# VH-VL binders against b0r0t1r1705to1887, part 21

Target 1, 183 residues: b0r0t1r1705to1887
Amino acid sequence: RLRVLADVSGSMYRFNGVDGRLERSMEAVCMVMEALESYEHKFKYDITGHSGDGFDIELVRCDKVPKNNKERLKVLKTMHAHSQFCMSGDYTLEGTEHAIRELAHEEADEHFVIVLSDANLERYGISPDRFARVLTSNPQVNAFAIFIGSLGDQADRLQKTLPAGRSFVAMDTKEIPQILQQI
Below, E stands for the ipSAE of ESMFold2; O stands for the ipSAE of OpenDDE; V2 stands for 0.75 times the mean of E and O plus 0.25 times the DockQ between their complexes.

## First folded at step 8 (VH-VL; framework fv_ifabotuzumab)

Design m2 (at its last look DockQ between E and O 0.94; V2 from the best seeds 0.00; counts 0 for: pae E 2.5 > 2, grease 19.2 > 18.9)
Fold by ESMFold2, look of step 8:
Structure m2 (fold): chain C 183 residues (1-183), chain A 120 residues (1-120), chain B 107 residues (1-107)
Amino acid sequence: as target 1 above (183 residues)
Amino acid sequence: QVQLVQSGAEVKKPGASVKVSCKASGYTFTDYYMNWVRQAPGQGLEWMGEINPYSGYTNYDEKFQGRVTMTRDTSISTAYMELSRLRSDDTAVYYCAREGDYGNWAMDVWGQGTTVTVSS
Amino acid sequence: DIQMTQSPSFLSASVGDRVTITCRASQSISSYLAWYQQKPEKAPKRLIYKASTRQSGVPSRFSGSGSGTEFTLTISSLQPEDFATYYCQQYYSYPLTFGQGTKLEIK
């Protein structure tokens, strides 16, 4: 059982013109949906958003997984709409902790949580130590972070702080399917 | 009501060990990290370490590494802190303190404190 | 280790005064900052977390502000029950560290 978390905050919308962050997040979600389409026999998944308004925003239900491009586009439009009207607060760690606790109670062979994030945690005010603690908080839940389109000293420093094998860097969103297979 | 109740005061000689207990009630013990903080007479607060009651994972301040052991018994919702090779400057009040959840990770509920006196 | 420095260490004030206590971190801690109140022979009580979020049940005269390296706790109109020692604490990185405390006394 697999849950993917995506950022749909107001800052994603407002800063999209500066660095393309909303477009990058939407592309990453699309790649996840497409990659998991070929693995439906192994995984039941959903996708949940987080924003300044909260951290349990349903984007994809596990019983209503998109089956075609029309349905996938609806998911992306929902992300865009939420980011347009939501506050800029960050709930990445809170949403991850909530997802881990919720999935730990479900009956499944394996439990996975994947967080799609920008590696620039310092600029978002996210503590790497706290992130690492959240990812490893429950040994029954395999929690991972995928950092998208971020390079440099800041990304290297963050990966050294986070648990080995629990974080990945995707310089391009097209790398996401391969990263998911490693998990 | 959320409550942390600690074991009673102890007097120890240098070189001995002390084990302080912290019994939790009114909440799901395994959902919240437990911290241990001490306060020497007339001094400020000093963080010693934390334990995840679900997994048993611990993280200690380097000053106490090798002397402190934090454990728990989930069947009775009780956390423990043991400090070995006691010195006179370990005389302090020792507190257990629970974190909140979902980003509220500062210590929101404290035990009443356990006075440990180390003297010859 | 992140050092937390409070000022002043001691403060004498009258009921009704506006009181400000500052806390400086040796490096950025974002908003991972809490304030505690401790009365003699009692355990600390959390007042503020996330730099500015007031704990439920804490009077509105207590407010926190700041981010990064500089933080303040303000008591807008001091009451008799507010005379205590106040500590700031960062929870951004390990080890968790406290300021040295500010003792607030009756003038």
Scores: ipSAE 0.477, ipTM 0.782, lowest interface PAE 2.5, mean pLDDT 81
Fold by OpenDDE, look of step 8:
Structure m2 (fold): chain C 183 residues (1-183), chain A 120 residues (1-120), chain B 107 residues (1-107)
Amino acid sequence: as target 1 above (183 residues)
Amino acid sequence: QVQLVQSGAEVKKPGASVKVSCKASGYTFTDYYMNWVRQAPGQGLEWMGEINPYSGYTNYDEKFQGRVTMTRDTSISTAYMELSRLRSDDTAVYYCAREGDYGNWAMDVWGQGTTVTVSS
Amino acid sequence: DIQMTQSPSFLSASVGDRVTITCRASQSISSYLAWYQQKPEKAPKRLIYKASTRQSGVPSRFSGSGSGTEFTLTISSLQPEDFATYYCQQYYSYPLTFGQGTKLEIK
């Protein structure tokens, strides 16, 4: 059982022109969907977003995963539209905590939560230490963070704060499939 | 209602150990981190450490490492804090305090406190 | 460790007064700041969390503001039951740390 948590907050849209963060996020989500293609028989996965509107925004349902590029594009469009019109706020920690708690109650051989985020957590007022605690809050659920990009040494600093093996850096979103295969 | 009930006052001699209990009720014990905070007479609040009741994971303030042991019994929703090698400056009121969840963090529920007196 | 410094340590005021207590962090803690009220021989009571969110049941006269390194607790109009000691606390990083406290006394 796998849940991917994506940031679809307003800041993703507002600052997309600056650093392309929304585009990178959408690309990352697309890479995840593509990577998991043909593995639906082995993995039950969903994709959930967080924003100022909440931390349980449905993007992909377990029982209705995208089967083609058209359906994948629809998911990306949903992400874009939501980021554009949602309320201000970020619920990365709350979303992660929620994902972990929900998955823990589901029957599976293994449980995974993957948080797609950038390496600018502190810029959003998110404590790396608090994030680390949330990621390790339930040993039954293997929670990881994949940081899609880094400004300067931000990714390195986060790697030092987060538990070993619980975070990955993807400077290129094309690296995400390989990371997922390692999980 | 959500509440934490702590064990009674303790009087100990220097060098001894004390174990304080904190029984939780009104909520799922394993879903919330439990903190321990102490307060010396006439002084401020001092964080000692925390425990994840689900996993048993602990995080102690460095000041208490090697002397403090935090444990829990999930079957009776009870957290324990044991402090060893007691000295006079360990005299204080010791509190257990639950930390909230889903952004409602910080200590939202407190026990009534346990007075520990260390004297020769 | 993150040091939390409250000011003032002691404050005398009258019923009806507007009171402000300040808490400074030695480094940025974003909004991971809580305020507690403690009355004599009682356990602390959380008033504010996330710097500005009022605990359920706490009177509206209590408000918190600030982010980063500077935070403020304001009591718009002091009531008799508000005379107590107040503590700020950061939960941004470990170890968790408290301010030294502000004792609010009746003038």
Scores: ipSAE 0.747, ipTM 0.903, lowest interface PAE 0.7, mean pLDDT 93
ESMFold2 (binder alone), look of step 8: mean pLDDT 93; pTM 0.949

Design m3 (at its last look DockQ between E and O 0.04; V2 from the best seeds 0.00; counts 0 for: pae O 5.2 > 2, placed apart)
Fold by ESMFold2, look of step 8:
Structure m3 (fold): chain C 183 residues (1-183), chain A 120 residues (1-120), chain B 107 residues (1-107)
Amino acid sequence: as target 1 above (183 residues)
Amino acid sequence: QVQLVQSGAEVKKPGASVKVSCKASGYTFTDYYMNWVRQAPGQGLEWMGEINPYSGYTNYDEKFQGRVTMTRDTSISTAYMELSRLRSDDTAVYYCAREGDYGNYAMDVWGQGTTVTVSS
Amino acid sequence: DIQMTQSPSFLSASVGDRVTITCRASQSISSYLAWYQQKPEKAPKRLIYKASTRQSGVPSRFSGSGSGTEFTLTISSLQPEDFATYYCQQYYRYPLTFGQGTKLEIK
């Protein structure tokens, strides 16, 4: 069982023109949906978002997984529209913590939480030490972070803070399928 | 009612060890990290470490690493802190303190404290 | 380690006064700052967390502000029960660290 968290905050929309962060997040979500399409018999997954509106924003339900490009595009349009109209705020720690607790109650052979991030934790006022602790808070839930983008020095510093094997850097969104195989 | 109740005062000789208990009630014991903080007479507060009661994972201040052991027994909702090779400057009040969750990670509930006196 | 420095260490004030206690971090801690009140022979009590959020049940005369490296606790109208020692504490990075304390006494 697998839950993917994506940032759909207003900052993703507002700064997308500066660094393409929303486009990268949408590409990452698309890559996840495509990678898992061939593994639907093995993985039960959903995708949730976090923003100033909260941390349990449905993007993909596990019982209504998109099956074609038209349905996947609708998910991406939802991400774009939400980031445009949501309230200010960041719920990365809370959303990750909530996902871990919720999945721990589900019956499955393995539980996975994957957090997609652009490695701007300190700019959001998010403690890397606290994020690392949240990721490792429940041994029954395997929680990971994937840092997406060309800001390699920020991601590299963050990887040193997080436990080994719990964080990955994707300089290009096309690396995401390979990273998912590692976790 | 959330409550932390600690074991009674201890008098120890240098070189001995002490084990302080902290019994939790009124909440799900395994949902919240437990911290241990000490305060020497007339001095400020000093963080010693934390334990995840769910997993048993611990994180200690380097000053105490090698001398402190934090454990718990989830069947009786009790956390423990053991400090070994005691010295006279370990004389202090020792507190257990629960922290919150969902970003609220400061210590929100404290035990009454356990006085440990180390004297020759 | 992040060092937390409080000022003043000792403060004498009268009932009704507005008092301010300052806490400085040796490096940025964002808003991961808590304030505690401790009376003699008692455990600390949390007043403020996340720099400015009051704990439920704490009187509104207590307020916190600041982010980054500089923080303040303000008591807008001092009451007799407010005479105590106050500590700031960062929880941004391990190890967790406290300020040295500010003892607030009646003048």
Scores: ipSAE 0.495, ipTM 0.794, lowest interface PAE 2.7, mean pLDDT 83
Fold by OpenDDE, look of step 8:
Structure m3 (fold): chain C 183 residues (1-183), chain A 120 residues (1-120), chain B 107 residues (1-107)
Amino acid sequence: as target 1 above (183 residues)
Amino acid sequence: QVQLVQSGAEVKKPGASVKVSCKASGYTFTDYYMNWVRQAPGQGLEWMGEINPYSGYTNYDEKFQGRVTMTRDTSISTAYMELSRLRSDDTAVYYCAREGDYGNYAMDVWGQGTTVTVSS
Amino acid sequence: DIQMTQSPSFLSASVGDRVTITCRASQSISSYLAWYQQKPEKAPKRLIYKASTRQSGVPSRFSGSGSGTEFTLTISSLQPEDFATYYCQQYYRYPLTFGQGTKLEIK
């Protein structure tokens, strides 16, 4: 059982022109969907977003995963539209905590939560220490963070703060499929 | 109602150990981190550490590492804090305090406190 | 460790007064700041968390503001039951740390 948590907050849209964060996030989500297409028999997965509107925004349901590019594009459009019109706020911690708690009640051989984020947690007012605690809050759920891109040494600093083996850095979204295969 | 009830006052000699208990009620014990904070007479609050009651994972302030042990018994929703090699400056009121969840962090529920006196 | 410095350490005021207590962090803690009230021989009580969110049941006269390194607790109109010691606390980084406290006394 796998849940991917994506940031679809307003800041993703507002600052996309500055650093392309929304585009990177959408690309990452697309890469995840593509990577998992051939593994649907092994993985039951869903994709959930967080924003100022909440931390349980449905993007992909376990029982209705995208089967083609058109359906994948629809998911991306949903992400884009949501980030454009949602309320201000960031629920990275709450979303992660919620994902872990919900998955813990699901029947599976293994449980995984993957948080897609950029390496700018501090800019969003997210405590790396708190994030680390949330990721390790339930041993039954393997929670990881994949940081898409890095400004300067931000990714390295986060790697030092987060528990070993609980974070990955993808300088290019094309690296995400390989990371997922390692999980 | 959510409540934390701590064990009674303790008087110990230097070099001894003390174990304070904190019984939780009114909520799911394993869903919330438990903190321990102490306060010396006439002084401020000092964070000692935390425990995840679900996993048993602990995080201590470096000042207390090697002397403090935080544990829990989930069957009776009770957290424990043991402090060893006691000295006079360990005299204080010790509090257990629940940490909030879902962004509602910080210590939202406190025990009544346990007075520990260390004297020869 | 992140050091939390409160100002003032002691404050005398009268009922009805507007009171402001300041808390400074040695480094940015974003909004991971809580305020506690403690009365003599009682356990602390959380008033504010996330810098500005008021605890349920706390009177509206209590308000928190600030972000980064500077924070304030304001009591708009002091009531008799408000005379106590107040503490700020950061929970942005471990170890968690408290300010030294502000004792609010009746003038």
Scores: ipSAE 0.878, ipTM 0.938, lowest interface PAE 0.5, mean pLDDT 94
ESMFold2 (binder alone), look of step 8: mean pLDDT 93; pTM 0.951
ESMFold2, look of step 10: ipSAE 0.462; ipTM 0.781
ESMFold2 (binder alone), look of step 10: mean pLDDT 93; pTM 0.952
OpenDDE, look of step 10: ipSAE 0.022; ipTM 0.625

Design m4 (at its last look DockQ between E and O 0.82; V2 from the best seeds 0.00; counts 0 for: pae E 3.7 > 2, grease 19.5 > 18.9)
Fold by OpenDDE, look of step 8:
Structure m4 (fold): chain C 183 residues (1-183), chain A 120 residues (1-120), chain B 107 residues (1-107)
Amino acid sequence: as target 1 above (183 residues)
Amino acid sequence: QVQLVQSGAEVKKPGASVKVSCKASGYTFTDYYMNWVRQAPGQGLEWMGEINPYSGYTNYDEKFQGRVTMTRDTSISTAYMELSRLRSDDTAVYYCAREGDYGNYAFDVWGQGTTVTVSS
Amino acid sequence: DIQMTQSPSFLSASVGDRVTITCRASQSISSYLAWYQQKPEKAPKRLIYKASTRQSGVPSRFSGSGSGTEFTLTISSLQPEDFATYYCQQYYSYPYTFGQGTKLEIK
């Protein structure tokens, strides 16, 4: 059982022109969907977003995963539209914790939560230490962070703070499929 | 009501160990982190460390690493803090304090404190 | 470690006064800041968390503000029961650290 948590907050849209964070996020989500297509027999997965509107924003349901590019595009459009019109706020920590809690109650051989982040946690006021604490909050759930891009040494600094093996850096979103295969 | 009840006062000699208990009631013990904070006489508050009662994971202040051990017994909703190789400057009131998550952070509930006196 | 510096360390005021206590962090802690009240021979009591959220049951005369490195606790109209020692605390990163405290005494 796998849940991917994506940031679809307003800041993703507002600052997309600056660093392309929304585009990277959408690309990452697309890569995840494509990567998991061949593993649907092995993994039951969903994709949830967080924003100022909350931390349980449905993007992909376990029982209705995208089957083609058109359906994948629809998911991306939903992400884009939501980030454009949602309330201000960030619920990365709350969303991650919530994902872990919910997933822990589902029957599976293994449980995984993957948080897609732009590694710019400080700018959002997110404590790396507290993020690490959340990721390790339930030993039954393997929670990871995939940092999509890095400004300077942000990703490296986060790697040092987060528990070993709990974070990955994907400087290119094309690396995401390989990362997913490792889990 | 939610409350934390700590064990009684302790008098120890230098070099000895002390183990303070903190029994939680009125809430789900494993849903909140348990922190330990001490306060020397006439001094401020000093964070020692925390434990996740659910997983047993701990984080200690480096100052106490190697001397402090935080544990818990979930069956009786009790957290423990053991401090070894005691010295005179370990004389203090030791508090347990729960810490929430999900937007309810910091220490919202405290034990009554346990006085630990280290003297020859 | 993040150092928390409170000012002033001692403050004398009268009932009805507006009192402000400041807490400075050595680096940004976003809004991960709490305020506690401690009376003699008692455990600390949380007043404010997340810099500005008032604990349930705490009188409205208590308010917290600030973000980043500068924070303030304000008592709009001091009451007799408010004379105590106050501490700020950051829980942004480990180890958690407290300010040295502000003792509020009656003038």
Scores: ipSAE 0.484, ipTM 0.830, lowest interface PAE 1.1, mean pLDDT 92
Fold by ESMFold2, look of step 8:
Structure m4 (fold): chain C 183 residues (1-183), chain A 120 residues (1-120), chain B 107 residues (1-107)
Amino acid sequence: as target 1 above (183 residues)
Amino acid sequence: QVQLVQSGAEVKKPGASVKVSCKASGYTFTDYYMNWVRQAPGQGLEWMGEINPYSGYTNYDEKFQGRVTMTRDTSISTAYMELSRLRSDDTAVYYCAREGDYGNYAFDVWGQGTTVTVSS
Amino acid sequence: DIQMTQSPSFLSASVGDRVTITCRASQSISSYLAWYQQKPEKAPKRLIYKASTRQSGVPSRFSGSGSGTEFTLTISSLQPEDFATYYCQQYYSYPYTFGQGTKLEIK
């Protein structure tokens, strides 16, 4: 059982013209959906979003995953539309905690939570120590972070704080399928 | 009612050990981190460490590393803090404190405190 | 370690006064700041968390503000029961650390 968390906050839309952050997040989500398309026999997955409006924003339901490019595009359009009209607040820690707790009680052989982040945790006021604690909070849930578009020294500082094997850096979104195979 | 009830006051000699208990009630014990904080007479508060009651994982302040052990017994909803090789400057009130949930990470419930006196 | 420095260490004020206590962190802690009230021979009681969110059951005369490195606790109209020592605490980074305390006496 797998849950993927994506940032759909208003700041993702607002600054997309400056650094392409919303486009990278949407590409990452698309890569995840494509990578998991042939693994539905092994994984039941969903994708939820977090923003200033909350941390349980449904993007992909586990009982109705997209099967083609048109359906995947609809998911991406939902991400874009939500980020356009929502507040900037961040619920990364709360959303991750909620996902871990919720999945721990579901019946499955293995439980996975994957958090997609642009790795600028300190800039957004997110404590790396708190994030690390959340990722390792329940040994029955395998929680991972994938950092997208990170600069080298920022990623190195985060990897020092985060548990080994629980964080990955994707300099380009096309690296995401390879990272998922490691998981 | 959410409560944390600690064991009674103790008097110890230098070099001994002390084990303080903290019994939780009124909530799901394994859902919240437990922290230990001490306060020397007339002084401020000092964080000693934390335990995840679900997993048993601990994180200690380095100044207590090697002397402190935090444990729990989930069957009786009780956390423990043991401090060994006691010195006179370990004389303090020792508190257990529950950490809040979901972005509410400050210590929202405290035990009544356990006075430990280290004297010859 | 992140050092937390409170100012002032001691206050004397009258019932009805507005009181402000400040807390400075040696580096940014975002909004991961809590305020506690401790009365003599009693355990601390949480007043504020996330810099500005008031604990349920805490009177509205208590308010917190700030982010980054500078934080304040304000009591807008002192009551007799507000005499106590007040502590700030960061929980951004290990080890968690407290300010040295501010003792508030009500005249």
Scores: ipSAE 0.382, ipTM 0.754, lowest interface PAE 3.7, mean pLDDT 81
ESMFold2 (binder alone), look of step 8: mean pLDDT 93; pTM 0.953

Design m5 (at its last look DockQ between E and O 0.80; V2 from the best seeds 0.00; counts 0 for: pae E 3.0 > 2, grease 19.8 > 18.9)
Fold by OpenDDE, look of step 8:
Structure m5 (fold): chain C 183 residues (1-183), chain A 120 residues (1-120), chain B 107 residues (1-107)
Amino acid sequence: as target 1 above (183 residues)
Amino acid sequence: QVQLVQSGAEVKKPGASVKVSCKASGYTFTDYWMNWVRQAPGQGLEWMGEINPYSGYTNYDEKFQGRVTMTRDTSISTAYMELSRLRSDDTAVYYCAREGDYGNYAMDVWGQGTTVTVSS
Amino acid sequence: DIQMTQSPSFLSASVGDRVTITCRASQSISSYLAWYQQKPEKAPKRLIYKASTRQSGVPSRFSGSGSGTEFTLTISSLQPEDFATYYCQQYYSYPLTFGQGTKLEIK
C-alpha cells in the first residue's frame, strides 16, 4: 500500500513563475504515475494533495488510477487548478501525519508514504525536525520524502536533519522512477 | 474528559533513582507524544524529553542523557519517567504533558505535577 | 540550542490595563511558538500555539502575534485572574526550550 502526498498549495502557483515549483511538482507526480504503471497488480497506490483547503485532497484514487496519458494529464490539470484557486495555507505536516495514520489502518504487507516536497521547507515555515518526527511517527508505515530540487545546500542540510534513508533528493524529476524502484 | 494523573510526591537521597508515573485518560494514549517538563523551586520550566507512546521512541535533552529513561505501558495508558543518580539540584516539580496533533502542537494537557525532593 | 528570551521578567499592572509580553528566539522558529500561563502551585496552561492560535476556552483578550524571532503575547484588558507567570516555548527544533518567564503582578 502506497500513498503519494503532493503539495498543491497556493504558493506553488504563486511562485511558479519564480522557480517553476508547480511545474516541477506536476512533472514529479506524472513520473510517479508512469513509474507505477503496470504495477497496479502488485501495488495499491493513491495520490493525495495538501493545500490551504486541507490535507486530504484527492488526486488519484486507488480504485481509479490513470491508465493513459490523457488521464494522467487530467490529474495534472487538477493539481494546477487547485493550486490556483485554493485557500492560503500549507499542511505538509498535517498531510503527512494524516497519510501515515490512515495507511496504518489498512491491511497490506508493507505500507509506504512518499511526500513530494521542495527542499525549501524552511522557506515555507516547516520545521525539518518536526517533519522528521512525523515521518518516523509510526514504524508500521515507511514514510519518505523526495525533494524535487534544491537551492544551494538546502538538500544537504535537510539530509542531515532527517533520519538516514528517509529522504531522497531528485535534482531532476527523471530520477524519481529510479528512487521509487529502490523503495 | 482528557486528563493526566501523576504519581505522588517523592523524597529521595542523593545518588538514588526516582520513577514518576503519568496515567492518561479520556483519549487514545498511543496517538499523542508525551513530554516531561520539570520546574525547580522558584525557577522556570525545563524540557526534559519526550516519548512516542506508540513506538516507544524517545528524544531527551542532552542535559539528561544517560540519567533519564522514559517508558510507557500502553496496556494501562501510563507513561513513566525515571531519573537516576539524583542530586540536590534535581529537586523540582516534574510534569508530564501531552503534545497535540495535526498542527495543534505544543503541550495542551498537563499532569498535576509530582514533587521530587532530593536531600541528604 | 535555541534560546528564548522574554521581556520583561517582571511586570506590574492594574486591572483593565493593556499588557504586552515579548519573546525573542536566538534564531528563526517560524511560527512554532506557544504561550503558557502558570498560577502558583498549579501546572502550566497553554494559551496560544502556532504563535497566534488561541487555545479553546481561552478568553479573547489574550492574543499572540509574531513570526521568525520576535513574538508577542497581549492581554487587551487585564482581569484579576490574569495575574500569573507566563512562559513562551519554541517547538521548532530540539531540544524544546522555554523562556525564563514573565511574572505579572498587581500594581
Scores: ipSAE 0.872, ipTM 0.934, lowest interface PAE 0.5, mean pLDDT 94
Fold by ESMFold2, look of step 8:
Structure m5 (fold): chain C 183 residues (1-183), chain A 120 residues (1-120), chain B 107 residues (1-107)
Amino acid sequence: as target 1 above (183 residues)
Amino acid sequence: QVQLVQSGAEVKKPGASVKVSCKASGYTFTDYWMNWVRQAPGQGLEWMGEINPYSGYTNYDEKFQGRVTMTRDTSISTAYMELSRLRSDDTAVYYCAREGDYGNYAMDVWGQGTTVTVSS
Amino acid sequence: DIQMTQSPSFLSASVGDRVTITCRASQSISSYLAWYQQKPEKAPKRLIYKASTRQSGVPSRFSGSGSGTEFTLTISSLQPEDFATYYCQQYYSYPLTFGQGTKLEIK
């Protein structure tokens, strides 16, 4: 069982013209949906968003995963629209902890939580110690972070703070499918 | 109703150990980290450490590393803190405190406190 | 370790007064700051978390503000039950640390 968390905050929209962060997040979500296509019989997954308005933003339901390009585009349009009208704020830690707790109570052989994030977590004042604790808080839930962005040395510093094997750096969104296979 | 109930007051001699219990009720014990905080007479609050009741994983303040042991028994929803090699300056009220949920990782529910007096 | 320093350590005020307590961190803690109220012979009670979010059931006269290194707790109109000791606490990094406390007494 797999849950993917994506940032759809207002800061993602507002700064997208500066560094492409919303576009990268949307590309990452698209890569996840495509990588898991044809595996839905063996993998039950959903995708949720977090923003300044909350951390339970439904993007892909596990019982209604997109099956074609039209449906995948609709998910991406939802991400774009939400971020456009959402207030600034960050719920990465809260959303991750919520996802881990929800999945821990589900019946499954394995539980996975994957957090898609950019390297700019420190700009939002996110504590590395708290993030590391959240990712390792429940041993029956395998929680991972995938850092996406061209500013790799910031992501590398965060990766060194996090437990080994619990974080990955994707310099390009095309690397996402291979990272998911490692998980 | 969320509640933490601690064991009763203790009087100990220097060099002994003390084990304080904290019984949780009204919530899922294993879903929330448990903290231990102490307060010497007339003094402020001092964090001692935390335990994840699900996994048993602990994180201690360096000041207490080597003397403190935090454990739990999930079958009776009870956390424990044991402090060894007691000194007179360990005289304090010891609290257990549950960490809050979602965006409020600070302690939201506290036990009533357990007075530990260390004297000859 | 992140040191938390409260000002003032002692405050005497009358019912109806507006009071402000400050808390400084030795380094940035973003908004990972909580405020607690402790009455004699009682456990602390959380008033504010995430610097400015009031705990459910806490009267609206209590408010918190600040980010980074400087934070304030404000009581807009002091009530008889508000005479207590107040602590700030950071939870940004380990070990978790408290301020030394501010004792608020009736004048």
Scores: ipSAE 0.413, ipTM 0.746, lowest interface PAE 3.0, mean pLDDT 81
ESMFold2 (binder alone), look of step 8: mean pLDDT 93; pTM 0.949

